# Designs tried in a protein design chat: VH-VL binders against Pre-rRNA-processing protein TSR1 homolog (Tsr1). Part 11

Target 1, 166 residues: Pre-rRNA-processing protein TSR1 homolog (Tsr1), of Drosophila melanogaster (Fruit fly) (q9vp47r84to249)
Amino acid sequence: APFLVCLLPMHEQIDPMSALEILKSCDSELVVENSPSGIVYINLPRFKQRFAFVTPPVGRGNELIALDYLKVCDTTLLLTTAAFGDDEIFDRWGQRIFNMMSAQGIPTPVVALMDLESINPKRRPAAKQAAQKVISKLLPEEKIMQLDTASEALNVMRRIGGQKKR

## First folded at step 4 (VH-VL)

Design b12 (from c13 with heavy chain L55F I57T Y102L, light chain S31K; framework fv_cosibelimab)
Fold by ESMFold2-Fast, scan of step 4:
Structure b12 (fold): chain C 166 residues (1-166), chain A 122 residues (1-122), chain B 112 residues (1-112)
Amino acid sequence: as target 1 above (166 residues)
Amino acid sequence: EVQLVQSGAEVKKPGSSVKVSCKASGGTFSSYTISWVRQAPGQGLEWMGVIIPIFGTANYAQKFQGRVTITADESTSTAYMELSSLRSEDTAVYYCARSGELYDTSFAFDIWGQGTLVTVSS
Amino acid sequence: NFMLTQPHSVSESPGKTVTISCTRSSGSIAKNYVQWYQQRPGSAPTTVIYEDNQRPSGVPDRFSGSIDSSSNSASLTISGLKTEDEADYYCQSYDSSTYHWVFGGGTKLTVL
């Protein structure tokens, strides 16, 4: 059976399909199937595991729909970005949905930070720390993972695959 | 074990609409996806669309887009397929089938309803 | 959409082996999983093969599936043919380009 993963953008400007393209780069032998419902299936033979990626609508008015996705998925990959500065790792949508997830007791997710490679190398440690601080506010034990390169994508997929199936 | 039980045969006039039901028993309805497939007399199987009850979302084959609506009522574990603007060529047996969990493209249509004959005649 | 093409009918004697092909008109047959369904007269279809070559519980090991990328085809093979195997057989796959499930035209198997 596939391991069901919710791709949840914590910023309305994050394109979850861009994140998915990076994840697809993790293995040259990877098999991808798209479904009529917009679910993307990724078979990683080396992990002996199939992943199903779903993306809820985001933005004002979509909070309850997003939470419904989170409740049915085996895990959640929270997508954060360094592209909009250290003080905008989450936008207003991200802050709201993150607080709602915590209030409802949604299981601990995997957290990815995108666009760190587009930041001046001297500023990358500060951007990563800013992102970690935002996450640690509600999830102090969770370590943020980078998601920009194929090797980082492989680490994220391995982390996701190691989560307990629902 | 899940069973799918469909509503009874219908005879309809051209231009009318028909709504066929498909009731799931023996498991959690919301976790399954339900597809609708039709078969005209002496013809093959034709996929019409799918619904994901948990999300309340449906997708349709291009041929039927605009005429077919698939819905689900989780409280009664029932999926519905409504086909409008009926024509004589819509005479067929209509099947519902469990097409996976969240529309997994690797999942077989493993449980089928018994079929509902819809006859469109003047 | 691509099409899945099956022979209209095949016939073989009891105890023999029959193979039904399913050829994809565009794109690789290996791109998406192939399922096979058996439909006896007056009945709904039932799955005999899923995910190219897997058998559901209760389906005899006489039924097997395979993929041949060089001919862009899937095949259903039934060995030790029995009269009860008489049915229409349908292959099915998913078209990720158009977001459609696609059925083959069906093959009538006669055992005589």
Scores: ipSAE 0.006, ipTM 0.508, lowest interface PAE 11.3, mean pLDDT 84

Design b14 (from c13 with heavy chain L55F Y102L Y103G, light chain S31R; framework fv_cosibelimab)
Fold by ESMFold2-Fast, scan of step 4:
Structure b14 (fold): chain C 166 residues (1-166), chain A 122 residues (1-122), chain B 112 residues (1-112)
Amino acid sequence: as target 1 above (166 residues)
Amino acid sequence: EVQLVQSGAEVKKPGSSVKVSCKASGGTFSSYTISWVRQAPGQGLEWMGVIIPIFGIANYAQKFQGRVTITADESTSTAYMELSSLRSEDTAVYYCARSGELGDTSFAFDIWGQGTLVTVSS
Amino acid sequence: NFMLTQPHSVSESPGKTVTISCTRSSGSIARNYVQWYQQRPGSAPTTVIYEDNQRPSGVPDRFSGSIDSSSNSASLTISGLKTEDEADYYCQSYDSSTYHWVFGGGTKLTVL
């Protein structure tokens, strides 16, 4: 069966399709299939593994629906971005859903940080540290992964594929 | 072995609605999607929409937007297709079909229901 | 949206080989998987080919599928034709831009 991955934006202004475009760049041999159900399948022949990506609705009132997605998925890819500054790694939605998923005991998240390459090089260490600090409040053992390049996308896919299947 | 068992034939008046059921016998909808496909007498196959029961997500063909609703009840392993504002052109055999996209099977429709004839006449 | 175009009918003698084409009107045929279904009168369709060229268990190796990007078409080839192969055949693919499954119009295969 494929690894079922929930793409969970931690900021309402993150477009999960932007993350998927970066992930698609990880290998020239991958096959992408979009299903009528809205699921995006990525087959990585070099890993001999299929991934199925789903995105829940986000924003106020969608918390329980998002949690239902997380409960059935094998893992969650939390999407964060440096685009809105060090003090807004999570918006109000991100903070709320992160607290709720932690309380529910949802395991095996992978955390991606996007847009580091688009900010001033001098600000990148502070932005990465700010993102890590937010994640570490509830997941002290989890290390954030950069997601800007094809090479970084390959590392994220490998990390996801190494998670325990639900 | 899993079978999809559909409800019996229906005769409906123009302007009414019909709700057809599709029950998974010998298995569940877990890891599968269910599509609805119709076929008018002597005509080809026409896709209407799909539901992924575990997420409650349904998507519909543009032609049927606003007239079709597909739902599923996982506790009874039953999917439903409701078509409203019926016209004589809606007379067709309606099939449900399973796709294994969430499992280790293909996107193909690997199991089909037996079909339900819906006749729209005054 | 795109359309999948099949010939309305094809005929061949027992033992010969027949090929049924399925041509995509816009976008590359290779962009999305193609499936082939067989439907006998009074019956629901059954899968004979999935994901371009794969056979389900129980389908004989006389059935094969292929993709030809130069003609923007998929083909179902049936060799060693038998009378039991008489049926309507439908190709199917997915339009990822509109999130729609698309069926071809169907081809009636007659084996004398």
Scores: ipSAE 0.016, ipTM 0.600, lowest interface PAE 7.1, mean pLDDT 85

Design b4 (from c13 with heavy chain Y102F F107W; framework fv_cosibelimab)
Fold by ESMFold2-Fast, scan of step 4:
Structure b4 (fold): chain C 166 residues (1-166), chain A 122 residues (1-122), chain B 112 residues (1-112)
Amino acid sequence: as target 1 above (166 residues)
Amino acid sequence: EVQLVQSGAEVKKPGSSVKVSCKASGGTFSSYTISWVRQAPGQGLEWMGVIIPILGIANYAQKFQGRVTITADESTSTAYMELSSLRSEDTAVYYCARSGEFYDTSWAFDIWGQGTLVTVSS
Amino acid sequence: NFMLTQPHSVSESPGKTVTISCTRSSGSIASNYVQWYQQRPGSAPTTVIYEDNQRPSGVPDRFSGSIDSSSNSASLTISGLKTEDEADYYCQSYDSSTYHWVFGGGTKLTVL
């Protein structure tokens, strides 16, 4: 069976499809299948693994639906962004859902930081530190991974594939 | 192994809503995808939408978006299709069908319900 | 966002072979799996072919499916025709760009 991965935006302006396109770039040999339900399957021969990606609705009123996705998935890929400044790694939606998932005992997620390549190179360490600080409040052992390039996408896929399957 | 049993025929007035049930017996229900397909008298098959019960995810054909709602109750292994704002053109046999498990490699419809005739008349 | 076109009807004598085509209007027929369903009057459809050319358990080997990329079509072939094969046949494929299942218009097979 595939690893079932929830792509969870921690900011309403993050497009999870943009993250998925970066993930698809991780290997020239991967095979993508779209299902009638809207689930995207990625077969990654390099790891001899198949992944299924789902994206819950986001924003006010969708908290319980998002938590239901998290409960059935093998892992969660939290999507954060540097595009809106160091003090807006999470928006109000992100803050609420992050607190709720911590209270529910959701399995350890993988955290990705996007859009570092779009900011001044000298500011990237500070942006990554700001994102890490936000995550560390509830997940002190989890280290943020960058997700902007194909090689970074491969590292994220490897991290996901190494998780215990539910 | 798996059977899909649908609720009985309905006669509805224009402007009302109808809710058809589809109960699965035998095998796993929650990880399945359940599609709804209709067939007007003498016409072909028309896909309306699909649900993954375990995730509560439903997706609908563009033509029915805004009028159709597909839900599922995992505790009773039952999927539901509700169509609102009924018109005479909605007179059809409505089928539920198992369209594969959500993580399956096959998306073929392998088990079909017996059909539910919905007649919209004044 | 494509259409699948089938002939409205085909007819053939018992014991002969018949082929029903299913042509995709845009994009490659080979880009998504094709299934075939049989529907007798008053009955729900049943699957006779899935994933282009696979038969479900219980479907006789007289039924076969094929893909022809040159004509952008799928075909259902029934050999050794029996009167019980008389039914409507529907092809179906998935449109991954719109997340929609697409059915062909159906073909009425008459066995005389």
Scores: ipSAE 0.049, ipTM 0.644, lowest interface PAE 6.7, mean pLDDT 87

Design b5 (from c13 with heavy chain Y103S F107Y; framework fv_cosibelimab)
Fold by ESMFold2-Fast, scan of step 4:
Structure b5 (fold): chain C 166 residues (1-166), chain A 122 residues (1-122), chain B 112 residues (1-112)
Amino acid sequence: as target 1 above (166 residues)
Amino acid sequence: EVQLVQSGAEVKKPGSSVKVSCKASGGTFSSYTISWVRQAPGQGLEWMGVIIPILGIANYAQKFQGRVTITADESTSTAYMELSSLRSEDTAVYYCARSGEYSDTSYAFDIWGQGTLVTVSS
Amino acid sequence: NFMLTQPHSVSESPGKTVTISCTRSSGSIASNYVQWYQQRPGSAPTTVIYEDNQRPSGVPDRFSGSIDSSSNSASLTISGLKTEDEADYYCQSYDSSTYHWVFGGGTKLTVL
């Protein structure tokens, strides 16, 4: 059975398909199958795991649909971005859905930070700290993972594959 | 061969709900999704939603959000579509149809149920 | 969602060729597969073309599909028209931005 992963953008301007392209670059041996349902299946033989990645609709009015996806998934990968400054790691959508997830008791997610390599190197430590601070308010034990390169993608895949299957 | 067999016609009052079944006869719907499509008299086809039984995930057209629920029981190879808060404009033939879930299956709606007429009137 | 626009009706004589267009209102028609369904009165739809230009087993080679990116349209072409081809025809594609299947409005084909 595939290990079911929800790709949940915490900012409406994050394209989850861009995150998925980075994740697909993690290994030359993986096999990808796209379905008309919008699900992307990734078979990663090295880990002896098959993943199914789903992306709920995001933005105002889609909160309950996103929660329905989260309730059936084995884990969720929260996508955050450094592209819009340290005050906008989450946008309004991200804040709302994060609070709703916490209230519903959704299992601890994996958190990825994108676009860190796109900002000035001198500002990267502050951006990473701002992202960690936002996450730590509700998930104090969770460490944010970078997701910009293929090697970082492999670390993220390993982290999500190590979560318990529901 | 696989066929999709739907439950019989229903007559409902406004404000009630209806639940239509769709059973895969001669096989299961593993590797497939089941969509629900309706057609009002003299009108075109309108997609309502889809369920991926193997994953337990359903997606709904925004127009039906909050009053349609699609479920599946994989042990009996049966999908269900429940539509609540019925209005006269919900009078239509409701079809289930299957589509491939993996790249080695067809993306087309390759098998359709025979249709279920739901009439909403008082 | 984008819309798929079809002519409401087309007609042609037996033995001739007819083409039904399906135009996408936004985004490229080529970005997602296009399917075509035939529906006779009182019957469920059946697939005549899938994945832009493929024919299911049992569908005659008189039916063909094509994509034209310059007009942002898909087309269903039926040659050697027969009276049994009289039906409503629907195009269909997938909208990745909303995770919805989208149907065209349908075209009534009359064989005169």
Scores: ipSAE 0.134, ipTM 0.676, lowest interface PAE 4.3, mean pLDDT 87

Design b6 (framework fv_cosibelimab)
Fold by ESMFold2-Fast, scan of step 4:
Structure b6 (fold): chain C 166 residues (1-166), chain A 121 residues (1-121), chain B 112 residues (1-112)
Amino acid sequence: as target 1 above (166 residues)
Amino acid sequence: EVQLVQSGAEVKKPGSSVKVSCKASGGTFSSYTISWVRQAPGQGLEWMGVIIPILGIANYAQKFQGRVTITADESTSTAYMELSSLRSEDTAVYYCARTGYLRSPYYFDYWGQGTLVTVSS
Amino acid sequence: NFMLTQPHSVSESPGKTVTISCTRSSGSIASNYVQWYQQRPGSAPTTVIYEDNQRPSGVPDRFSGSIDSSSNSASLTISGLKTEDEADYYCQSYDSSTYHWVFGGGTKLTVL
């Protein structure tokens, strides 16, 4: 069966389809299949793995639906962004769903930070550090991964594929 | 390309059970849910229940709770609906119908051809 | 749970416009998406409108869906009516809190 991955935006302004386009760029050999249900399948032959990406609705009122996605997935890729400043790595939705995940005992996710390439290069180290601090408060052993380039996408896919399948 | 193919017509006696199959092709079985919807002659569509294969759970309409069992076999991409304690009022065409689970659970995008179950006597 | 009520039948001449209503008994019609299915004699249903107002590939643009919160109803409108549109039409909504699908009673559309 494919490795089932939940793409969970931690900010309502994050378009998970944009994250998927970056992930698709990770290897010229990969095969993408879009299902009528909206699930995106990625076959990555070099890892001998198939991935299925699903995206819950986000925002107010969608918390329980998002948690249901998390419970059935093998892993979760949390999508965070540097685009809105160091104080808004998570927005209010992100803060709420993250706390609910922790309370439910959802397994440790993989965390991606997007949009570092979109901010002033001199500000990037501070933004990455701010994101790491937010994550480390609740997930002290998880290291954030950058997700802007094809090379970074390959590292994210490798990290996801290394998680224990449930 | 996506097809739901159901088993053939059945004639059953009152008090017996019937088990109808729905084989899915084209697409991943775990990517969607399968509902069962029946239609008595000249009547409307009536939702009976759903199996969510990825979760291994089924939900049923209150009217059928205790009489209907919906199961799935992922290895053969086949869903089953078993209805027990049959009465003449159960004579109907039984459809399987598919929804997305994770993104679009709202509507039925593909339907089986239907299976006529006749309860005689 | 709620019920969806449709008129039993509607009829109209070719080339004209018909509207079929679907009224929700409790809770807001806008709380959950509404779909419309067409069933021709001897056939399984097919989707003509999903998620209130979206058309599947291959469904002509003369089919449209709308929601009216003031009457707590959804409507299917078919313009430029053709003989091939003669069918039963069912509205359907999904209750996301209980994972239940609810059908309206169906409307028989007669063309001429």
Scores: ipSAE 0.000, ipTM 0.473, lowest interface PAE 14.2, mean pLDDT 84

Design b7 (framework fv_cosibelimab)
Fold by ESMFold2-Fast, scan of step 4:
Structure b7 (fold): chain C 166 residues (1-166), chain A 121 residues (1-121), chain B 112 residues (1-112)
Amino acid sequence: as target 1 above (166 residues)
Amino acid sequence: EVQLVQSGAEVKKPGSSVKVSCKASGGTFSSYTISWVRQAPGQGLEWMGVIIPILGIANYAQKFQGRVTITADESTSTAYMELSSLRSEDTAVYYCARSGEYGDTFAFDIWGQGTLVTVSS
Amino acid sequence: NFMLTQPHSVSESPGKTVTISCTRSSGSIASNYVQWYQQRPGSAPTTVIYEDNQRPSGVPDRFSGSIDSSSNSASLTISGLKTEDEADYYCQSYDSSTYHWVFGGGTKLTVL
C-alpha cells in the first residue's frame, strides 16, 4: 500500500503542486501516476517505496475537511514559505489549522520551508529561524527542512518515508 | 454544470436496510464532500453524515451512529448512504448534497432531487 | 451540539419586508458561518445565502443575511416580497466541537 502523505499549505498563497514538482525532481527514475481523484502517486525505486500525495482544500471554512485528510494520512508535509517575509511564514489559515492539528492528536508532521532561494542569501538564516520559531511553538522537537532544490527534495522524501506507517 | 442524481423511491419493511445512491453527473466530487440529509413528512431537515470520497472518510451525526454507513465509489462518482435496522420513523425523503463550491466546505451548493424511503409493514 | 431556533412561521403581503431569525443556543453565532436554504413544496432545498451574508449567482439582491452577536442570532431578510418567495427557509451552521452540521427547525413563509 503506498505511504499516504498530506500536502498541507500553511499559507493560502502556497501552491502545493509547486512543492510536488520540487519533490518529483529528487530522482531521475521516479515514476508518477495521476489519478482522476486528484491523488498523485510517486514510485521511488531507490527507496523501494510508493507514495500517494493528497492535498486538502485550504482556506477559511475548509478546516473540517483538512482535519479529515490529516487523520487518514500516514504523515503530513507542512508547507511554509519565506516569500512573504519573516512575519508571514504562516498566514491566518496556517496558524488556525496548525493549532487545530495539535488539539486533535494528529501525527507529528514533517515541515518544509520553500522559497529561501528567492531571498537574499544573507537573510536566509533569519527567515529559517523565523519559520522554526513558529513551528517550535507546538512542535519543539521538530526541525524545519528546506525545500527548494532536488537534493533537498530527496532529503524530504527520505524523512517522509522514515515516518511510522499507520 | 454538475448535478446530483439519486436512486428511486424505496418501500422497506421494519428491520431491513436501505441503500440510496447519489451520482455526480456533469463533473466529479473528488474535491468536495457529500452530506446526507433527511426530512420526515412535515418535519425539518436533519443532517445524517458526510463523506470525503477521495479518502473514504465518513463522519456521522450521533443519532445515526451505528445504523448509518456512507461510502463512495470514486470510479463511478457515486456516493451511497445505507441505513440499517429500519423503523417506521425512518420514513423520510433522503437528500445528498455537495459542499465546497462557494469557496469553502460549509455551503451546501448542489442538492440531489431526494429519494423517498417508506418503512411500512 | 448547539441548537438553532427559528420561528415556526411568518407571513407578509407582497412588496413588504420579512425577517427570519435563527438563534444559537450555546456558543457564539459568529463562531461559525451561517447558511440559508429555501425549500418549495416537492423540491430539494436551494441556497439563498452562504457565509453569513453572501448571495449565490442568480439569487436576487432583495435577499440578505446578517449576524447579530448581541442576540446571538443570524437573520435572513427578504425585501420586496413576491409570491414566488413562499417557501420553507432553513438556517444552518457547523458545530466544530462535535464535527456536526446543525439545521434550524425551519420557518414557513406565507405570502398573502
Scores: ipSAE 0.012, ipTM 0.491, lowest interface PAE 8.8, mean pLDDT 84

